# Miniprotein binders against q9h3h3: the designs that were tried, part 133

Target 1, 235 residues: q9h3h3
Amino acid sequence: EDGFTAEHLAAEAMAADMDPWLVFDARTTPATELDAWLAKYPPSQVTRYGDPGSPNSEPVGWIAVYGQGYSPNSGDVQGLQAAWEALQTSGRPITPGTLRQLAITHHVLSGKWLMHLAPGFKLDHAWAGIARAVVEGQLQVAKVSPRAKEGGRQVICVYTDDFTDRLGVLEADSAIRAAGIKCLLTYKPDVYTYLGIYRANRWHLCPTLYESRFQLGGSARGSRVLDRANNVELT

## First folded at step 12 (miniprotein)

Design pk1
Fold by ESMFold2-Fast, scan of step 12:
Structure pk1 (fold): chain B 235 residues (1-235), chain A 103 residues (1-103)
Amino acid sequence: as target 1 above (235 residues)
Amino acid sequence: GSEELIEEVEELIEKALELLFKARELARKGDVSEAIQVLREAADLFQEAAKLAQKAGDPELARRALIIAAWVLRLIARLLERQGKPDEAKQAKERAEQIKEKE
């Protein structure tokens, strides 16, 4: 079907970014108001294009929580795209290391831990835990997708400002686990997302740099983190 | 020949996708009117790509380009509705529906 093409998915992602967002901004809103906001906008009930029976009558692209110290910086994405086109026409091999260098040069460094959950109580509970961690300063910023009309899993994205900073990425993972999250997590750098939107992934690049699995039998906050690009365990 | 036309189609699609990203950045900064203008250019490029893909004998690529063009026009309609321009939004939706009928 239409939603199965890479170009369609890219267009839907861009539309979501341009449609209105429901935002709890801890920079301007007291933390004491968070629980009421979470109760008003549970992600399992907020619909992508609006539904008279949902909390929203109009389209919602994302539901987001901004931390007190959040300062958006997407880098020089236009410069990144120009350099990417030059790289492709040069005939030089496209590798994770080449893309990493491209991202550093153009300051497109943000990335995100992703978790996919079915609509329902577990999704809403996980989102509430993440949102509280953001407002309390343990995470910088997070967003969750609204419920799609066709059903399927929703995604929670927890951002870090620099995917090349392994300690920062691991600290975010620890904060997610401390919030009670036990599902599989994968980490994607935004540079891969931007470049993937422009072309189908024909370069055989795995878009996930890290993978986190909940530790069994140990500390409830424990996890095993794998660097997928280098096939090395970090924890 | 046909392969040269497909290369041209891919270049048009790549340029259109770049414009979609530029429009996203403009819309997020509150430059909604400029974002709509850039989106209209992107929709036109996707439609041009579809015509060239059809000429090149690649109907699947043409179909994909048309579907994206229709989605971009629906996005334009939503942005126009938010700006209080319902008549322009209706025109964009009608154009999107006409493209859907051709694919």
Scores: ipSAE 0.286, ipTM 0.637, lowest interface PAE 3.2, mean pLDDT 84

Design pk10
Fold by ESMFold2-Fast, scan of step 12:
Structure pk10 (fold): chain B 235 residues (1-235), chain A 103 residues (1-103)
Amino acid sequence: as target 1 above (235 residues)
Amino acid sequence: GSEELREEVEELIEKAMELLWKARELARKGDVSEAIQVLREAADLFQEAAKLAQKAGDPELAIKALIIAAWVLELIARLLERQGKPDEAKQAKERAEQIKEKE
C-alpha cells in the first residue's frame, strides 16, 4: 500500500466535511424532485474542486441525501477526546469495551457502512438506489464522495445513528443490499475516527466492526455479515 | 535512534489528526476563525512529522505527511476566502504550493 493510508483517507474526509456539500434534503424538498437532482449531480461527474465540464463550478466536499427523519447529532466530541487523553494518561488497559463506554458516555454513537466503487455507471446507479432508499425511509442519511482529480474509487457512506444497536446496523445492511449494492461493505463507528484510531494502532483495536459480503444466489437476506472484532459470522 | 524517531513521527501524526477533528467540530459550531487556528497547528505538526520521517529513513511517510499538510493549508485558504479574507487565503495557498514543491 503506497498511495492510501487510513490517515490520508481521514484527512481527505475531514477537508471534505468542511467544504460545501450538494444536499438533497427530504425534510424540506418533495421526493418527486429526487430523480432530477440525481440526474443533475451524478457522483461520477461531480468533481472535488470544480473542473470545466463537470456539473459543479466550485469545490464540493460531499454529495448527500438526508432522510425525512434525519436529525444530526455528533454528541460531545470534545468531552470524548478529553476523556480519551485522560484514559491514555491513566495507564488503564484500552479495550473495545472501554472505548465503547466512552462513546456511550459522550453520546458519540453514529457509525457508517462504507463501500468503494469505481467512477462510472455502476457507481451512479448504486448511489441512485441508496438515495431513493433514504428518501423512502429505509435508510437515514447517506453521502458519496465527488470524483477525485486523479480518479480512483469513490466512497458511499450510509450512516446509522447508533453503532451499539446491532439490529439497526444489520437493517441498514439489508436496505443497502435491497438497493442493489453487491460490493464489499465495512462498518465503522465514528468514535474510532474522532479518537484517531486507524490502520495499525498500538492498542490493537479494529475500527471496522462489521464486514458484509454479497451472496448472489441462495441467501435469504442477500448478504453474509461478519463481526470483525470477534471473528464471528452473524448471518 | 531510528526507532525513537519513528515513535516521535507516529506521535506527531496522531496529535495532528486530533487537531483536524477538533477543527471540524469548531467549524460545525460556526467557530471558523478558531478552526483555522487549529488547522494551522495541524499543518505545522504534519510538516514536523515529515522532517522527522526523512531523518528516520522513511521518505514515503514523509511525502504522505507533506501531502496532508498541503491539503490542510489549501483548506485553510478556502475557509479564509469564505470568511472574506482573500489576502490571507493567498498566503496559505502559496505556503501549500511551497510544500508541494518538496514532494
Scores: ipSAE 0.480, ipTM 0.804, lowest interface PAE 1.7, mean pLDDT 86

Design pk2
Fold by ESMFold2-Fast, scan of step 12:
Structure pk2 (fold): chain B 235 residues (1-235), chain A 103 residues (1-103)
Amino acid sequence: as target 1 above (235 residues)
Amino acid sequence: GSEELIEEVEELIEKALELLFKARELARKGDVSEAIQVLREAADLFQEAAKLAQKAGDPELAIKALIIAAWVLRLIARLLERQGKPDEAKQAKERAEQIKEKE
């Protein structure tokens, strides 16, 4: 799609995290202001580095909505990174199970459902639905990437606080579907993001834990959630 | 041979990416000046990786490393501007433009 390698994506992600974010924070802003904020900053129009005619004149790394109950807890990311370096030096096998144990030990538990959409009305509509679900308390926090100059798809990330809590991950999927989202979703633990594993194909680690596909068949609605590592249906 | 040089390039890229991750964590904690220093080290390693990749006969890898180095330098410039250091920011932007000329 965008033509970038995993290394390019890792570098761009680091830059986006360090650039300013455009945030609707429901902890400090009345919910009644959300619709005006969404109209002012549709993700299809907000540009990554600012352009004449866009809503932003300055760079924007992410557009985010924080729920009223959102309490950030990234865990001990520095301890995780040190342990990762030690693991690589030790010669011990690097497996999903070993990474899971490092994440648990250092309390780096958050993860996210991802959806990729082309810039346009459908992206803006999907983001509005997710943002309202966050402000209404059905989801905890979400963000969407701004539009890159090269085009390509934008990503909406919907976070959960504990990737080891399967029920919580599935509940977030249900809330996303209830918000009207019908596209493919994939779930990735943040431990992989903090360690840059989306770059490191040499480890043969699949950072995607779950996949969700919208199900439509007679009266049976909702989604099919797959554990990608074991190829086992969960719903 | 060139395969051994590519392994060295990959090691430099690995070290540079590790520095990017460290810089992000420093920036998140408000240690922006330290983050900028770490980012400068990362940009230097990406440039070194590009030189070795070209020597190894892999111009595509060299271009990829240069693109990342330029992005890192532009990020440094933006962080410096927010810290009220426009002269240093200008230097970082100029270095990024010099890299673009080599691509």
Scores: ipSAE 0.398, ipTM 0.750, lowest interface PAE 2.6, mean pLDDT 86

Design pk3
Fold by ESMFold2-Fast, scan of step 12:
Structure pk3 (fold): chain B 235 residues (1-235), chain A 103 residues (1-103)
Amino acid sequence: as target 1 above (235 residues)
Amino acid sequence: GSEELIEEVEELIEKALELLFKARELARKGDVSEAIQVLREAADLFQEAAKLAQKAGDPELAIKALIAAAWVLRAIARLLERQGKPDEAKQAKERAEQIKEKE
């Protein structure tokens, strides 16, 4: 597996970000059009590079839904990357704290809850629930990957504005659960993605800050949330 | 020996990765020409890494590096299309296809 798996994933992510997106933008499109749009573009059928037998003939990088109040702010990613290069050259310890500091300094604060599902009805149903929650205002923005190859899992990403705002992260988890989602969720700050920090990184950092598991009993919100960095249950 | 070559391959791949993130931010800010230049540098580094991995006796690593180079070239083609440079975009796509076929 080597470190090359991280490079491979970064190249794929970049290509997807730069290819065209299929977007339902609730800021400019009536909510009444959502059901027809979801029926037209089920993520299990939308192909990554286009296919005559799929809803798309051209490449699609992501399928996204923007909420009415969505206002994107990526921060200073270029400054973040320069500071990261300097940090690596300095010989200073690379820790979750130093990455958090870089993210705050450069205003690169967004993050996302991720869920991985096999292509099929379950994926399409989960995405429809998330998309409706975004359009209804319980979530701000979400995206789902198209189908890249047979058997490969697809990912749904539900974004929050600030990964350091624990309450906001937990509120997004609650909204996901309220939408009927019961699978494992993991939360990753975008700063880790922009710096190419994936599971098998040389600094032994855990790219997952939070983990959410559905609970039939216990928490009133329907899930248990664990802070993976500090190994503390937030509930 | 082989061990030193693999270390060089890893360094080239790490540098190429840093360039990918830089190019992605440049493209988002609308600095498309600069993004393309940085992406071309990244593609060159992945191709150099592939050649070095072959010399080191690691054909699997070489194939992975070539796949990464092909994806970078496809990203370049998309940016060139958006700039209204279809002939250059076609050349980038053809290079990406040639790399995949050499596997």
Scores: ipSAE 0.017, ipTM 0.439, lowest interface PAE 6.1, mean pLDDT 82

Design pk4
Fold by ESMFold2-Fast, scan of step 12:
Structure pk4 (fold): chain B 235 residues (1-235), chain A 103 residues (1-103)
Amino acid sequence: as target 1 above (235 residues)
Amino acid sequence: GSEELIEEVEELVEKAYELLFKARELARKGDVSEAIQVLREAADLFQEAAKLAQKAGDPELAIKALIIAAWVLRLIARLLERQGKPDEAKQAKERAEQIKEKE
């Protein structure tokens, strides 16, 4: 009966997308202003719904940093949804491969590395490292959730343009590790979100494609990356 | 028959999700009132999908559609609170709770 929890989390995610964002946009803002912006809006202090004691008086859905070369492309989400409906009606097997092909056909290719951290200095430090990597061009775009409730973890999302480009996904992992991040990372394609495949589903589709674990002195990358669906080590 | 009803349910669900994404874009651009209107349309489509799924003999699909309709109404309530309309927000929350109790 965890379906309601999955739908509730999807609702919270959509509410966050619809509320205002605090954005450092390196396409229009000099990189020299980043450190001041990070000091003004530490994720552990920015509140989801605004508070007189926080940096924000109004609701904030996400805190985001856009790289200088960032060009948003959500693809043809409408066409993807129509094709998904046709696939279900066709009686053809619904597999990771058929979803991947649908995503490619409709150019809905973005995905993200996720990390969950408790509110505090470690979260703020991790976000600062990611934000600097974005502004310096090692990553394209990232966002972090504001503080929604006491005791709740916050999430940092680091996006890549194409989840089918394994080398690009792994390169983003390397850049995250180079930024000093040592926690568990999981990678999810946005296509699963758009199709409502949020958690365990009737087709046994794993919305988490990759898992990255920090390994000091073990690999040349500083991490071990696992293909979650096939249980195959990539690094 | 049941196959025809399931196809109609799928069409309603697809259209409802298109409206959700449109509402997200509208809200991000600051067109919050229009976003709320589009979300209300999406909630109605999910509720209609649930009714048709029940008629088609798929109660699991009906329950899923109602769960989604309920959280869309909660999204509406959050946006109404942001617009300074607490009475309308309360009505949306009450409607969401009524849907939850039906299934």
Scores: ipSAE 0.013, ipTM 0.406, lowest interface PAE 7.6, mean pLDDT 82

Design pk5
Fold by ESMFold2-Fast, scan of step 12:
Structure pk5 (fold): chain B 235 residues (1-235), chain A 103 residues (1-103)
Amino acid sequence: as target 1 above (235 residues)
Amino acid sequence: GSEELIEEVEELIEKALELLFKARELARKGDVSEAIQVLREAADLFQEAAKLAQKAGDPRLAIKALYIAAWVLRLIARLLERQGKPDEAKQAKERAEQIKEKE
């Protein structure tokens, strides 16, 4: 459609990243405190800009859980942005493969599985399952959006450290499914976020690298995973 | 002509988006004061893009740029409030409201 959506999404993402986060950090907090923290801050009740009667009176950008072994490494984002500028001026085609090479060169490798759920019990239950998997070491880190004043779905993001590591991406999918999640999951590498690749982008790139669909009825893996960029079935 | 002006508008918007990403990284590192300064530069670029889009005869693009500029100013106000600078935060909110009136 138009480029308005991409600019709008960039501004919203910036605001959420810079507002305060509610964090359960398993590196410094005993795992036994998680259930009380989850009960105090259910994502269906935490409001984006604060509200009397909600768990928060002040704005909250994200609700996050950091695993015991979590060590953030965003790579060389400055070098990535400089190389992206050079690529755009070079006239070279901008494709998923070209972006992948920029990401590898600058070690900007992290990515995330995304799931969208309506506010309510199912969202809170799903988040609790994901949070426990993070604290128990099956996942590295996750975050969930607070409830918007206008309503709408909330998003749970489950991060992996290397989007090119198919086994790691699939292991995260399996852990999400083991937590009882049955909705559609889409995977976005963080390099796409840093370079402004959203739904409406001028290069007509699919913003999703992997897609996972729950398989009911006895699949050993519990899901079918597709590589959207290469059009290859991974499971 | 209008085509050249629209191209210039696009360049201003691209530069402003780069500043938003820079401010995000600064905030992530805890450099909130520097992040606010970079956000102010981004808001100024979106406003300049809006003025140029209006001159190019594209009021829709101008409204779009003003909308984003107002959002950035509201973000600046929230960060200033958290730093204990309510007077500066009020000024940023007032500027955002003035921009909204132009939409």
Scores: ipSAE 0.011, ipTM 0.357, lowest interface PAE 8.7, mean pLDDT 82

Design pk6
Fold by ESMFold2-Fast, scan of step 12:
Formats: sequence, C-alpha cells, structure tokens
Structure pk6 (fold): chain B 235 residues (1-235), chain A 103 residues (1-103)
Amino acid sequence: as target 1 above (235 residues)
Amino acid sequence: GSEELIEEVEELIEKAMELLFKARELARKGDVSEAIQVLREAADLFQEAAKLAQKAGDPELAIKALIMAAFVLRLIARLLERQGKPDEAKQAKERAEQIKEKE
C-alpha cells in the first residue's frame, strides 16, 4: 500500500547502505570475470530481502562495481556536521553557496548521477553498460538497487569525486551517455545527504545540482546539462 | 493541547531519523556494535512517538511511527545475525512482530 513517507524512504535507503552489498571489485578481480558476474546478478532478478527463486537467498542492499583506481574518500563528515549545527544556531543565511563552502572546507565533495529505470531487460542492459565503463576506467564507481517490489523502479547511481569540478561531472555524464543511457539524469552532492537535506526542507534548498537530458544530433556530448542551482546551461 | 503533542511527536521522529543516519555512518566505518546501540535508541524513539501520537488523537501518525520502529528492529536483527548473535537477533525480531500485531 502507499504507506511510504519521506522518512520511510530515507530509512530504506540507509538500511540498504547497512545491509550486505554484491560487489565486483576491479582492484582485486580480473576484468575478464565481469560478464559472468553480470549474468549471475542481473539487478532485475536480485531481490532486496532474498528469495529462493532469485540469485540471492539473503538480503542485498546494493549491487556495486568498483573501478581499478577507486579510492573512497568521504572527507571530514563529523567536522561538516558540527559546522552545520553551528551555522544553524548562528542565524546566518543558509544558501547553496554557504553549503558548498562547508563541503569544500571539510572535503566532503563526492556526488552522484542518478537514473531510475523499471525492472527488466533495459535496466539490466543499462547496468551492464555502466559496469563495463567502470571496469574500463571511464567511470570510478557505480551501484544499482536490487528489486524491492514488482513494478517499482530501480536506481543506478554513478559517483564522481568532486561535485564542484564541472568538467569531472560532465565527463561522467558523457561516459553514461556513451554507455547507451537516454533517460533523464539528475546529480546530487553527497553533502546534502550527510546533512539530511532532502527535496522538501525548511531552507528551500534544491539537493539536485545538475540535470542531464539526452539530445540526438547537434551536441558533441550527446546531452544537454543544466546547472539547476544557478539556472545556467553548461552544454 | 493536541497541537503541542504533535510537535513533540515530530521532534521525536526527527531525532530518530538523525540516529538512523548516525548508525549508517558507524556501520559503514565497521563500528557495527555501536551502530546497533544507536539503532536501538531510534527504535525506542519511534515507539515513544507512536504512543504520543495516539494520545494526540492521530492514529495514522501512530501507525507510521510503529511501521518505522518495526523496520528498524528488523534491521537490528539482521546486523546481529551477521555478528553471530542469533539469540539477540531473535529478541529483536520478536519485538518487531509484537509491534506488527498492533498494525
């Protein structure tokens, strides 16, 4: 039933991060094993809480691929949270610029391109393309949600190291498009997640910084990217 | 009155969500035992929120809080099972089922 509130959706996302992940780690596993791994764990068939009829009997939070050069760096999240609390009590204006500065100061710079697809062949094909781009070095790391329920969309997340690096964000978009992805993409910095800032928030901040739309012909990159925070076209 | 009680319910839910976030960060760093302790506090806060919502005359909010409490307890059970603590995991599962029966 329609029991999902914003809080329940956030709790489900946090629980997924705490449950086991199915990981292809290119730092320790030969690239030649990727196709067999993708065939074993198609995201349309892997179930969130396990099922005898699925590839997994136990719960799976995420299906992930780590690139050969992947080096996770969350920055100083504790320092960021302390500074955010101080900012809220100070009475100073809370703006996208202030949040960006806190993120830079505490090196909490990672972000992700998000795409939502229905379970089935198109999802599995899109994930396979993204996974190959990660293993080949065009992307650093990606994950896809398991199947939570029949008919519900699943999400592919493609991470970049620095949301303030426009070139890096655009290169990730280009690599996603080269993998055959044509749906709407939205980009969210992890700093918004670490501070609990979601779509509906007291400060009216938009957690989506960039938006990418597929475009046939005329664009060398195959897409148009909009900076949602400043309302400026980047491509 | 009931409006003041609803404000208190919202504060309890907000605090419980902050604890879920803290637990996630602890678990990702490998501090799973500490994450479980923080999750237990979150589950308690969701149950307190449910009781207060009932007193405020908002049964839908109370049900929402109970669903959240049961969800967190099931997560606690899964984390305890992976830590090799099946007896503690069983207790968390039983508590979640008791809450589900109220739904």
Scores: ipSAE 0.722, ipTM 0.910, lowest interface PAE 0.9, mean pLDDT 87

Design pk7
Fold by ESMFold2-Fast, scan of step 12:
Structure pk7 (fold): chain B 235 residues (1-235), chain A 103 residues (1-103)
Amino acid sequence: as target 1 above (235 residues)
Amino acid sequence: GSEELIEEVEELILKAEELLFKARELARKGDVSEAIQVLREAADLFQEAAKLAQKAGDPELAIKALIIAAWVLELIARLLERQGKPDEAKQAKERAEQIKEKE
């Protein structure tokens, strides 16, 4: 709720993006090396700011896996920021619709499925499954946060190219479920991250567009997906 | 007056935030030295915003701007350490600690 909390979260996100990343890049690294890399850098053991007792002695912002077909396209983030500044000073309402229009205009279309898990075996197992799906081509790219606090949850982010492409978003969800993931997933467009739309934001916007819940023995998809903004079931 | 001063503070904060996003993109592209320069400019703008917020009679906004400025300087210090510039990193850390003492 507090504006300070939103500013603090934005600052933390930028720090993670600025600090070094541990990357397995399937575009240049043989898939046979993935299991050794996953064993070397389990996310429950990699520390945010480094520790001689962990796999890293220096800060790590993110642990990431890039798929063979991954072609990054951040769009025009500078143009988005300028347009956002203009929108804030214009007096026009800040809504999901106006943010969607800004994102489309500036081609800032990527988004991500988020899952939050406590440090431990379940997190490391989930990350390994996601990483293998990326390297095998079922997902494009993913990253997981290092351990920043004792007992605090870590986040796995699984990216899609276009948050306005509902079918693509749902296909990514299906691939995540096929990798054995059963926890709650929420989907957030990167435009919200760039503009500082987090859990506590001044605009009172829901910070996620979609929600996915695991479905036992149900559908071929393995989950139910809800459009949170319109309160409509997609599956 | 105070209303005009608050508008100026808001403009400085928006410009500083724009620089933070620019620095992030530069660092991701491997242009770490340029990213550090942009981060230094952002930290300066947050400090200027804090001074103007105090003059405008908004100490809470001033404190928020100082917290972010200190955090940016700590990030600069870590990036400088990775570049093998420990003396510059120490200076950035000392500036951050000085700002925190005003909080």
Scores: ipSAE 0.012, ipTM 0.339, lowest interface PAE 8.3, mean pLDDT 81

Design pk8
Fold by ESMFold2-Fast, scan of step 12:
Structure pk8 (fold): chain B 235 residues (1-235), chain A 103 residues (1-103)
Amino acid sequence: as target 1 above (235 residues)
Amino acid sequence: GSEELEEEVLELIEKALELLFKARELARKGDVSEAIQVLREAADLFQEAAKLAQKAGDPELAIKALIIAAWVLRYIARLLERQGKPDEAKQAKERAEQIKEKE
């Protein structure tokens, strides 16, 4: 199940990116309107494909909040894909270091902290905290998945501009913890997503670079962060 | 043997996912007709993977591949509707519903 689950998640993620999004854009909307918007679109109630009984009658791929300073920069994704194809045909070893170099060369540097929560009050409360942190400027941008018909866990994604900037990644973690989030967080660079590398890949690469665990009183930051690739504690 | 068939299924799924990603980028750039062509190819590969998975003795994997194929066909229908091609969109929806009924 694990192998095909990764492929299924990839296909669902692509579908969600292609469908319409519900967006609170702090660049054009006053912060005072956020609470009303969050009350109108709680992620536990917004359905993926629309339902007359939900806040949406039409499909929604993602529910997102853009910060005041948010400036989308995907880098050169087409150049990255061409270089990836060339790498695969070259016979050179495919390693985390090789992918990191492709990402740097093509300026595909963004990444995200992920948290998975069951539909309900705790998910909606966590999302509200994240959304407020984005609008207040402690985070740049975030999105949350709508509810699937089967009612499985939903995901909140909190983005950073540069996965090679450890300080930036750690400061995003601190802001998430300050928003009241206590669940496990994992960090994935977008380069893995753009190249279709998921948990079950032929190169046995781990797409998760960092993990964060809440630690009450054990850290000034409220969390313990591990570099998964090098097995080294960052905090 | 069974392991060889399972490897072939995973290779088909990998190729189909690469096509889904390519279609996503084409659609974002406004190359909708090219995106639809690539999505149709992806749907066909998922259906082939389902047949091969069933032959390999893995009906659960076959069902999962069919679910993704049906989703891809429904997405093609939405893109066709946005292009003002409702008859072609209806055909894509009917194909997706046929897959669902075979479960």
Scores: ipSAE 0.012, ipTM 0.323, lowest interface PAE 8.6, mean pLDDT 82

Design pk9
Fold by ESMFold2-Fast, scan of step 12:
Structure pk9 (fold): chain B 235 residues (1-235), chain A 103 residues (1-103)
Amino acid sequence: as target 1 above (235 residues)
Amino acid sequence: GSEELREEVEELIEKALELLFKARELARKGDVSEAIQVLREAADLFQEAAKLAQKAGDPELAIKALIFAAWVLELIARLLERQGKPDEAKQAKERAEQIKEKE
């Protein structure tokens, strides 16, 4: 039990969501400006709390790219949390199905493909590829974490609007692979994050729904996608 | 005794973290004023947790709770500055510095 580290990471993640973001918004900015913006704000150089030696002097929570069709929709997270507390106190069984139903009822449907990379050229190159795919319309929205003082890996999150739409989740994987990404990807619905499932697996839930591995020559898409809970290959 | 107090401290910290989740969602929806109110409640809970941890004879846990409280107040200050409320932001920053002095 490393409660100090886990709780500090959770609090810092919440602060990142509430601090200012560096955003390239394709709804209001011409696509021709993307390359200059990417050169100005490479994720390996942007610091979390600002530094005179970095591209930012002020805190940055996330670096994000919004596609032309992006429409923010987090659903009713407050209603989800209230219903979750009621479910836990009711004594009714907690299963993957009940969590899925809570998510549907409260319209908390978004999810994300996650990739973790060390600060450096590979991270910046991967982010540039993802950002271009978003601006070109193959992906809807993505964000990448800034560099922490203590180092460690940074995360790229590529969102889909409905984790229950398997085809949409798989199409996002294909677009990520088409952008040149070859690292391991895992898919997590936001409902799992909001309910703290990653902290405790007492309901025997896998912390992520899908896993994607690059496979050269094995697929037209360049990837092999696994349903982690059922150990079933989807591609 | 002290074991029961430590469990109560941990419950206060967990409740404060739940409020941080709630504040994040409010801020994302554009309800920044409500987010700030919820963050103030979280900061108060972290301060109460620190006080109770001291009574439980756990100064390390108390320092952890104070670090969280200062963090939340600094976040409140940044949100207030973005809302064009620099005087309130300054008050939040000063409160965070006062708490850091206890660490």
Scores: ipSAE 0.251, ipTM 0.633, lowest interface PAE 3.4, mean pLDDT 84

Design s54
Fold by ESMFold2-Fast, scan of step 12:
Structure s54 (fold): chain B 235 residues (1-235), chain A 84 residues (1-84)
Amino acid sequence: as target 1 above (235 residues)
Amino acid sequence: SPELIRYKIEMLLRWAEILLKRAEELFKEGDPEEAKELLEFVLRLLEYAIELAEKLGNEELLKRAEELIERAEELLRKLEELLK
């Protein structure tokens, strides 16, 4: 992400959302088909804009798995954006608490655990583990970015319904760890994504709410989770 | 909704203009390969904007997207000539 402005990152996020997705939908597809689908579309090989040598000839924005109980709810993103413009015009302080209130008022509650991995076997293995956890019902929905033309790390996003539900956020972390994931995880509410809150933003906001680090042995959860905004350890 | 579609078009056009100016800057600074890569992305953003503007039936937004495409294609011609 070094060298990209907040505007460039926001534009890429919208472009990815608008381009076609490769989806394994457990609501309509038998779980027994998952392994073949994962073999057909390993994220390290699927290219962002298509390539004759890759699994896709056409652009792919995201590779996603939907769980059996997945019910999409984006909230009132339009109302959120209007309120954000009004807040910026008002001159009132822009703080995590103010953004939290905007999100609650407009029912934009979803959020996601993020993990960034280099293209290769480890990425594909991590994605397969997450995808199986989604299809088996331990997680609700996840997606992974395709390989960019420039290379660089790819991101796996594991969603939860409500970023204000701390227990739910921690339960998702536990399920990710149970799937064999040992890398650093950070948690970002979708409200920050919709409003373009990334690194080096003008308001000096931390772009993520939680951080999870793998802990060998010890607790039933298998990780240490830090509330980054309040600098408090939760586990 | 039509309001959400209009918002997306306006954001795409704004980002396309910002990134197009950045591509022009990279060209002037002697980074033509990077300028071309960014410009190709700008053209993709403008293609999305046109598709949405046509769907919305908004001629003003369609015209704005087409004007930015003309500017982008002019820079692309210069870059392709330079990179031969």
Scores: ipSAE 0.422, ipTM 0.812, lowest interface PAE 1.9, mean pLDDT 87

